# Ledger of designs, part 221: miniprotein binders against a7ua95r516to809

Target 1, 294 residues: a7ua95r516to809
Amino acid sequence: ASLSLLSISDLVPDLQFIFFWMSNAIEILYFIQQKSPAYMQTIELMDDKAGSKESLLSATISANEEAMTILEEVIMYTFQQCVYYITKTLYVVLPGLLDCNPFGTEPSSEQCRRAAGVCVCAVCVMPEAVRRVVSVFQTTSDLLQQYQVHSEIQSQMFAYLFFFTNVSLFNQLIDKGPARGWFQRSRVLQIQASVKILLDWAKGAGHNHLAQKFFAKFCSTVTILASPPQQLSQMSWKALCAEHPSLKPVQLHRILTQYQLMAELGPLPIWQPSSEDEAYIYRTVDLLESFENH
Short names: E, the ipSAE of ESMFold2; O, the ipSAE of OpenDDE; V2, 0.75 times the mean of E and O plus 0.25 times the DockQ between their complexes.

## First folded at step 14 (miniprotein)

Design jf1 (at its last look DockQ between E and O 0.89; V2 from the best seeds 0.79)
Fold by ESMFold2, look of step 14:
Structure jf1 (fold): chain B 294 residues (1-294), chain A 86 residues (1-86)
Amino acid sequence: as target 1 above (294 residues)
Amino acid sequence: SDEAERIAIDARRMIEEAQRLAEQGNHEEAIRLLLEAVEIAARSGDPYLLVKVAITAIVLALQTGDEDVIRRAEEVLRRAKELMRS
């Protein structure tokens, strides 16, 4: 695979190859798990001298352990390869979410929002940047279904993809946001709407719990930034920590600092960190999230 | 039976030789031997010999860059799965 590729479509042949062999390895693992007890019982019931039967049982146990070990290693390897290729495409397309306008400029978009009163039609008005991200998730989902990958493995894959998405978006916003103007209120509202489309996709795909869990940090960030000044200025540091437990003290401090700049608010005593948190608001190493899993 | 035991011994020998060839980089000979071994493993009555054939084909397909070897590994795997259902 080339790291310069911008589209998941260019990686589909590589992903098809990997998913095919991963799915088959899982199938063979399932076969062993379901058939091994019966086969071993058949050996136990053989009418033979104990020495001959015992040797066959020992060899069979060894074969089972060897097969299980190799298959688990193959599944792990192929899973990691799939995640590697998919996250490379996500890394390229995710920053566009921070720059796009999901509200559109067409009069039909305004009339649709006025008629509905709450949400824009995600399918009817989805911006290209959002379409690119949804395309990665949807293509991944389609491939997993096409190759009949076990539901548990599908969940683990989307858990990691959502984790990666959260880390990428959060780090980009915190690191590049001041220079790119992403903390402006109109911009934050556009970002919020774009993320809502991703969350709606995840819910429709059966991954709502995973998305709620793994997008929490980025969603909390956008929720704070999107809050009206009248509402946010009435919330203490302690209340904000309680409402947004996914945010570390250094992260919450940075978000509030950017909010104060954009809302032209002076220092607010109610936002003073607790004594316990004061030591942590300067932990720069904790500001950005790590992409690495242990 | 003595014939079933001889078949199992022969299948095991073929599979282990295919694994040895694959480790040495002789992917063409490894897959050729697996295509023969899958049928013999089925006649042995030992389901773990079919499993061993299937695993060897999967590992070979993931290690090789040779499209012909991959195509034949798919055939070995398909056949092994058919015979496992029997």
Scores: ipSAE 0.743, ipTM 0.932, lowest interface PAE 0.7, mean pLDDT 85
Fold by OpenDDE base, look of step 14:
Structure jf1 (fold): chain B 294 residues (1-294), chain A 86 residues (1-86)
Amino acid sequence: as target 1 above (294 residues)
Amino acid sequence: SDEAERIAIDARRMIEEAQRLAEQGNHEEAIRLLLEAVEIAARSGDPYLLVKVAITAIVLALQTGDEDVIRRAEEVLRRAKELMRS
């Protein structure tokens, strides 16, 4: 199937398989960690028949270490496979979020329209492009809950998925935004509304802190671009840096430069980078976010 | 007991043989041995043998493309977990 046709629903069987084995590996790992101390104590309390106790203890420690190592490898492998499949699906649906107009689309609850009742659930009232993104995250959440995956692993998975989403959206906005008109105020407001729906979902799903942390860069960019020219033109470079610490100087400079061009503002001395930041604004390698840092 | 130790040695040998068979690509024979080994491991009273069976079943399931082997690996895992909780 072409990557363009890949839906999260198509990956559910594969994900179910991986999550099943991942969850079981985690369960066994926790079992070892919880039972090993007690079992070692029982060995230590055994009568020392001719050094057999030390040998048994050593063998038990070695067996536990081997078992934990294998389980950690399995958990890591299965985690990476899950992330790989989910991020592929996100890669397909995320561009639609930037082009989405959340204000004009009748809620095409096509999925809920097939059930004879108008579902007024928060997902059914979402714009289709937003709903597709949320569906990926919701399906992931549902699977993690279905297989009772440990909360720490759930948090790590969502952290990575939010990171990936932020990097993808940020890079697309910075790279393609000017050409696609995404820097236009009307479009920015649409993007802001769409991202708010996603953040509201994340809050409802219990991932508010992670979402705020990992979407900070994209949200800061959208906030700046959504700001009225009259307000933004009164903010100094230093004030903007302080208000948007998630943005690198080169990123902020790029955003402001594109904003200036779009708003037909003349050169604004107040937005001139500080002498300290002046060397960094030319580091084009730092302009786009890397996927490798996570 | 001397009997429990003998049972543990036998269970360990069976698990190790299943691992070797799995590494050789003989997943069907590996899973057959694991189905036997899980019951023997339970008789040993050593919980770590059950863990080793469970791990071997997990690894085998992730390595095999055979749906029947996967199903039997799930059975081994389920049985191992049941015995670990007893």
Scores: ipSAE 0.756, ipTM 0.930, lowest interface PAE 0.6, mean pLDDT 90
ESMFold2 (binder alone), look of step 14: mean pLDDT 86; pTM 0.848

Design jf10 (at its last look DockQ between E and O 0.91; V2 from the best seeds 0.75)
Fold by ESMFold2, look of step 14:
Structure jf10 (fold): chain B 294 residues (1-294), chain A 86 residues (1-86)
Amino acid sequence: as target 1 above (294 residues)
Amino acid sequence: SDEAERIAIDARRIIEEVQRLAEQGDHEEAIRLLLESVEEAARSGDPYLLVKVAITAIVLALQTGDEDVIRRAEEVLRRAKELMRS
């Protein structure tokens, strides 16, 4: 199978396979954790003849540690495989959020509304670019529930997927934004609206806390860029850093530079970095985020 | 007690052979022996032998590309889980 061109639908069979075996490994791990104390007590009640009780207890502890180690490795491996497949599909669909106009009438949205009569289906009225991203998240959620994957693992999966989404959108915006016109105010407002739809899905799906945590950098960026000039011009560098702690000094500096260009503002003294931050605003190596910082 | 100990020794020996076969890439023979060992591992009275059978099935299923081996690994796992709950 060619992973470079796959949609999430094409990967469902592979994901079903991986989730099936992951969920079973988790179940066995849970079984060991719940039964181990009782079995150890059974050994403690045995007659101690020629030291056989101590040997059996030692072997049992070793067997428990071996089983736990292997199961944890299996769970980690299968988790990484799921993340690999899912993020490949996310990488393909995420840039569309930056080009999307959620305020406009899209043929898909109008066709869905017309067919249904009245517009009550949120997924059907959602802009196509947003719908493609939501489809990846929703399919992942459905599979995790179908295979009854433990809630701790489900949370870790969405934490990583939201982290990946944040990094991908932020890097695309910073790297390609000037050439693509994404820093124009009208475009920023469209991006903000598209992200709002995605965040609403996350809240409705029970992932609001994870989305708030892991989308922070991209959301901070869009919030700053969407701010009216009259309002933003009154906020000092220190105040902006405090309000947007997810942004590195070089990142905040770049965002303000793009804002100045598009709002036709000259340099503002109030946006001058603190002496502490001056060493960091020129570190181009820190501008883009790593996908491996999770 | 002595019978359960003898069964446990035999089950461990079979599982070690399964692991050797899996290392050599002989997944079909490995899963065949593993399937034959499920009931004996349960009879041993050592819950970790049945767990080891289940883990081995999971690992084989993830390593192999053979649909028949995967299908039989699922059968081993299903049976091992039933025996764990009894």
Scores: ipSAE 0.754, ipTM 0.926, lowest interface PAE 0.6, mean pLDDT 84
Fold by OpenDDE base, look of step 14:
Structure jf10 (fold): chain B 294 residues (1-294), chain A 86 residues (1-86)
Amino acid sequence: as target 1 above (294 residues)
Amino acid sequence: SDEAERIAIDARRIIEEVQRLAEQGDHEEAIRLLLESVEEAARSGDPYLLVKVAITAIVLALQTGDEDVIRRAEEVLRRAKELMRS
């Protein structure tokens, strides 16, 4: 019950706290990395009076190792906490993306209506379900920038969030899609349009490469399902494997089987898996993506 | 210098006491002593003492739920960072 009401805005104070300490830990880590070599050189250049130099150097090395270890632990801990809170929010809003009709005249967000000016920004014209997902990513981006978190950590965070989003959307589509009618052509086109809006946002935010990489599986699935029957029925199993390398044989086989049922095409010999793939199409354990493989 | 070494020894003792107090759950006393140690750590000329002060402030802030301790930890961190840039 309580999770359904959780918005990213409700988590902002907690996230701000975590990002503050994460950013500072990273800053201190870089300070050590930059100052340590110069400081060690200074010690090395000191006159070796009575073995004090070796003792000081040893103590400095030990202090450096301890500091690095603690800072790495803090960074890892705070990173994990951020991901935990953000993914909880994503878990709540992502299902709405699959049910979204982006071609409908949904009223502009209440927030933009309250601002006396018609905001025509790309976010304000988004369907509400898409806007909610984008809002999670945008808030994350804004916080990372606000606290000047190192670009590498930002990239790692978005990589994980895109991974999580892809796994969540893919698994929901494969598992619940047939029952919810998401494999119907009209619904697939809606999903495709919604995902395009998200990808366009990611491109605008500077995360195009990460988005293309980590959404590949979901995008491939949607692309296949959006294909006209006349076109897809002419593509062999090998051609589809080559065009959609992100899909495992068991996943591709499931998608094609469900497509066949939805489109009433009957069995298509051209979609029969190769002898090499035949053993893999029955690995149902590999059908759904795991969240642990990242 | 002999003076810098004495200052470094004293600063280390204070930080060790701060860590002991923190481990005992006395975060208020720990943060008070830590704040006093920042300037001494800087005067020692040892960059790792300032780092240790900053790390201790970060750890204290993450371990405590007390807003006053967190605020003071932020102050320690801010001052430590200022001295690191000098």
Scores: ipSAE 0.642, ipTM 0.880, lowest interface PAE 0.7, mean pLDDT 90
ESMFold2 (binder alone), look of step 14: mean pLDDT 76; pTM 0.683

Design jf11 (at its last look DockQ between E and O 0.85; V2 from the best seeds 0.64)
Fold by OpenDDE base, look of step 14:
Structure jf11 (fold): chain B 294 residues (1-294), chain A 86 residues (1-86)
Amino acid sequence: as target 1 above (294 residues)
Amino acid sequence: SDEAERIAIDARRMIEEAQRLAEQGDHEEAIRLLLEAVEEAAYSGDPYLLVKVAITAIVLALQTGDEDVIRRAEEVLYRAKELMRS
């Protein structure tokens, strides 16, 4: 199937398989970690008949270490596979989030229309493009809960997915935004509204802290671009750096330069980078975020 | 007991043979041995034998493309987990 047609629903059977074995591997690992100390203590309390105790203890330690190593490898492998499949689906649906108009009367989801009752749930009232992104995260959440995956692993998975989403959206906005008109105030307000829906979902799903942390760069960019020219032109470079610490100097400089062009403000001395930051604003390699840093 | 020790030795041998067979691609015979080994492991009273059976079943399930083998690996896993909770 072409990557363009890949939906999260198409991946559910494969994801179910992976989540099943991941969850079970985690459960067995925790069993070892919890039971091994007591078992070793039991061996230590046994009567030492002709060195059998030391041999048994050594064999138990070795078996434990081997088992933990294999389980950790299985957990890592299955985690990576989950992330791989889910991020592929996100890659397909994320561009739609930047182009959507959340204020438009988009028809309710076909799935909710087929149910005889008008579902007024928060997901059903979402714009289609936002709903597609939320559906990926919701399906992931539902599967993690269904298979009772440990909460720490759930948090790590969502951290990575939010990281990936932020990098993808940020890079697309910075790279393609000027050409696609995404820096226009009306479009920025649409993007801001769409991201708010996603953040509200994340809050409702219990991932508010992770979402705030990992979406910081994209949210900062959108906040700056959504600011009225009269307000933003009164903020110094230093003030903007302090208010948006998630942005690198080169990123902030790029955003402000594009904002100046869009708003026809001309050069603003107040936005001139500090002498300390001047060397960093030309590091074009740091302009786009890397997927490898996580 | 001497009997429990004999059972533990037998269970260990069965698991090791199942691992060898799985590595050779004989997943069907490997899973058959694991189904026997999980019961032997239960009688041994050694929790690490149950862990070893469970791990072997997990690895086997991830390596095989055979749905019947996967289903039987799940059975091994469920039985091992049941016995771990006892």
Scores: ipSAE 0.411, ipTM 0.799, lowest interface PAE 1.2, mean pLDDT 89
Fold by ESMFold2, look of step 14:
Structure jf11 (fold): chain B 294 residues (1-294), chain A 86 residues (1-86)
Amino acid sequence: as target 1 above (294 residues)
Amino acid sequence: SDEAERIAIDARRMIEEAQRLAEQGDHEEAIRLLLEAVEEAAYSGDPYLLVKVAITAIVLALQTGDEDVIRRAEEVLYRAKELMRS
C-alpha cells in the first residue's frame, strides 16, 4: 500500500535477500575454481578400469563448465535485480539535487548571519536532498560489505550507479533547466556544491576513480556554466572541446546557448563550432543520454 | 568403492530429477529431492554433485517466491557448504 516503498530503507529486506543469494553463488564459484585442478589430478592418477578414466575426465570438465556458466548467469541476474531496485530509488531522489540549496544557511538568513562569524563550514551543511542520495549509496556500500561481495562486483555496481546518476542529472538539467531556472549562476554554484558532496562521499568510500570517470559529463556541464563570463568568453570551441571531451558537440552547443541566455550575451565568434563539428550540433537525437549500459 | 559409485549414480539421478521438476514449476518436490540428495552427493566423492545441489538450491530460491521453499533452499545450501568444507 505505501508509495514510499521506493525509499532505500524500505527496500533493504529485498536487497538483503538478493545479496545473500548472489554472495553464495560467488562463494560456490570460488570453490570450484580452487577445487577443480586437484580433482582433475586425482582422476588422472586413477587406474583405467574398463576404459572409464577418459570418460570420467571428460564428464568432469563438462560439469565444471556447466556449473561455472550457471553461477555466472545467477550472479549477473542478481546483480541486475539489485541495480533495478537501487536505481528506482535513485530516480526518485536525484532531481532534488538540482533544486536544493546546500548554502541553505546563507548569511542573508538571521541564523546564518549569526553563525557566519564563527565558522564558515557550518554554511555548507548537507541538505536533505543530498542526504537522501548519499543514503542510497551508503546503504548499498554497507550491504555489499555485510555480505562480503567480491570487490570486482562491488566496483561494477558503483560504476553503474554513478553512470545512472550522471545520466539522470545531465538529462534533467538539459531538458528542464530552462523552465526551472537551473542555468542561473547562483543556482549552478549551488548544484556544483551539492555534487561536490557526492564526489567527496565517493572518494571516502574508495570509489574516487569511478566517480571521476562516470560523473565527467555532468561535472563538465556544471564547470562550464559556473565559469565567469570573462574567462569563458576567451575560450574557443576547440579549447572547450579539449577541456571537456565527455561532451558531444550538440551537448556543448546547447550548454553554451544556455550560458549566453543566462549571461545576456550575444553570439560569440570564438564559440563557432569547428567545420567537423558543425554537422553535429543540431543532432537532437544525441542531446540526451541513454540510461542503457553499453 | 562400488558403494560410493552406486551412491554417486543415485545422487546424480535425484539432482537431475530435481532440476527437471524445478523447470516445470514443481518447487516443493524439487527441494524435497535436494534435501535427500545433499548427503549422498557428499559421500559420492564427486565434488560437482555437491556443487549441483548448491546451484539448484540457489536457482530455486531465486525463482520460487514461496517462503517455505526459500527456507528449505537455505537449509540445503548451508548443509552443502558445510560438507564442502569437510
Scores: ipSAE 0.732, ipTM 0.926, lowest interface PAE 0.6, mean pLDDT 85
ESMFold2 (binder alone), look of step 14: mean pLDDT 85; pTM 0.818

Design jf12 (at its last fold request DockQ between E and O 0.85; V2 from the best seeds 0.75)
Fold by ESMFold2, fold request of step 15:
Structure jf12 (fold): chain B 294 residues (1-294), chain A 86 residues (1-86)
Amino acid sequence: as target 1 above (294 residues)
Amino acid sequence: SDEAERIALDARRMIEEAQRLAEQGDHEEAIRLLLEAVEIAARSGDPYLLVKVAIYAIVLALQTGDEDVIRRAEEVLRRAKELMRS
């Protein structure tokens, strides 16, 4: 579909509609699951007069399977529609995280000081680009709570949103980073600070485990790029692979190449891939991530 | 028993007709029939008939785009949920 510029607030009415019907479908699914065993048992305890009990049990099992199938399809459809609307908004706002400067300094805000008591004002600054991303996540969280969507569905939705965020940011960094100057040391530190604000939101919202799991590739990338040269140059290829298992060999190789260019370092012998990995470090087809999580 | 079976048969026929009407695009008549069927399905003693009415109201609301049909589907669903609790 054609790319369009939409804020999350413009999509709230559509999301409210979808969440309303999704939450009701989930409620009916749970009603069936909770009541079906008791109903089946009442049929099984009946006297079997002329075989009518077996016919009723068979019809009831069939009705249960039909209802469950339709409800699961409705829930999946509405879930995918929500994700479609939300990720359309995320796709537009996520690149701004790579361009923003969270280190803009202003006088200490009373809110930051009172909430933490020891808040450094530069650390408490939320750039507009970060705020736009947080707004998408927070609006999603508020709607899920408003419609009392089951916690399992909420977790699945944020798992996918964090996966989408990870893929989008990683691909943008790898693909556009050289031309945009995103591998420069000062920019990497700015990106790291912006990502920390996002991760702090996820932790405060109760999604820390999901964010850590599904954001791992981008976070590993930023961690490597932000490492001081003295520390990173002491880690072998094998050690880096073990420390950052989310990165494919071609991805780690590309990140280290950009690090060498940024730091004006020549090739380092300890960063040479193992013979086994050598076959894979130039596989460009594996460099960028797919939005498909098959 | 025999009366419950007759009531269940009537509810099934109404639900099947509502499904047929929805497939033909007559969403307004489909939802009107589901609203009538919800009361009959509840009296049948078969919880799956009441569930089926609720499911088809949800499906119709998601298909239709007609705000009046959607509001009436909400009414069918609310009534079905109330009857499920009783």
Scores: ipSAE 0.754, ipTM 0.931, lowest interface PAE 0.6, mean pLDDT 85
Fold by OpenDDE base, look of step 14:
Structure jf12 (fold): chain B 294 residues (1-294), chain A 86 residues (1-86)
Amino acid sequence: as target 1 above (294 residues)
Amino acid sequence: SDEAERIALDARRMIEEAQRLAEQGDHEEAIRLLLEAVEIAARSGDPYLLVKVAIYAIVLALQTGDEDVIRRAEEVLRRAKELMRS
């Protein structure tokens, strides 16, 4: 019950707290990394009074290693906490993306209606379900920028969030898609349009490469399902494998089987897996993506 | 200098005591000691003592759940960062 009401806005205070301490830990880590060599050189240039130099150097190295270790632990802990909170909100809003009709009448966001001016920003013209997903990512981006979190940590966070999003959407589509009618051509085109809006946002936010990389599997699935029967029925198993290398043989086989059923094409010999892939198409354990493989 | 070494030793003892108190759950006394230690650490000329104070302020803030201790930890951190840049 309580999870369904959780918005990213409700978590902003907690996230601000975590991002503040994470950012400061990172800043101190970089300070140590930059200052330690110069400080050690200063010790090395000191007059060697009876072995005191070696002991001081050893103590300084040990203190540096301890400090680095603790800071890395703090950074890892705070990073994990951020990801935990953000992924909880994504878990709530992502299912709405698959059910979204982006071609429907303009739901003006309630937030932009309250501002006396018609905001024509790309977020305000988004379908509500897409806007909710984008809002999670945008809020994360805004917080990372607000606290001046190092770019590498920002990239790692978005990599994980895109990974999580891809796994979640892919697994939902494969598992629930047939029952929910998401494999119907009209619904697939809606999903494709919704994902395009998300990818366009990611491109605008500077995360184009990460988005293309981590959404590849879901995008490949949607691309296959959106293909006209006349076109897809002319593509061999090998050609589809080559065009969609992000899909495992078992995944591609499932998608094609469901496509065949939906399109009433009957068995297509051209989609028969190669002898090399035949053993892999029955590995049902590999059908759904794991969240642990990141 | 012998004086700088004595100051550094005093700062280290205060930081170690603050850590011990924090581990015992006495976050209020721990943060009080860190507030004193940050100024002493600055006088030592050892940048690693300032770093150590800042680290323990961060760790304490993440552990305490007490808003007043968190606020004082932010103060320690701010002061340590100011002194690191000087």
Scores: ipSAE 0.751, ipTM 0.928, lowest interface PAE 0.6, mean pLDDT 90
ESMFold2, look of step 14: ipSAE 0.741; ipTM 0.927
ESMFold2 (binder alone), look of step 14: mean pLDDT 85; pTM 0.835
ESMFold2, fold request of step 15: ipSAE 0.734, 0.734; ipTM 0.926, 0.924
ESMFold2 (binder alone), fold request of step 15: mean pLDDT 86, 86, 86; pTM 0.841, 0.847, 0.844
OpenDDE base, fold request of step 15: ipSAE 0.668, 0.683, 0.675; ipTM 0.896, 0.902, 0.900

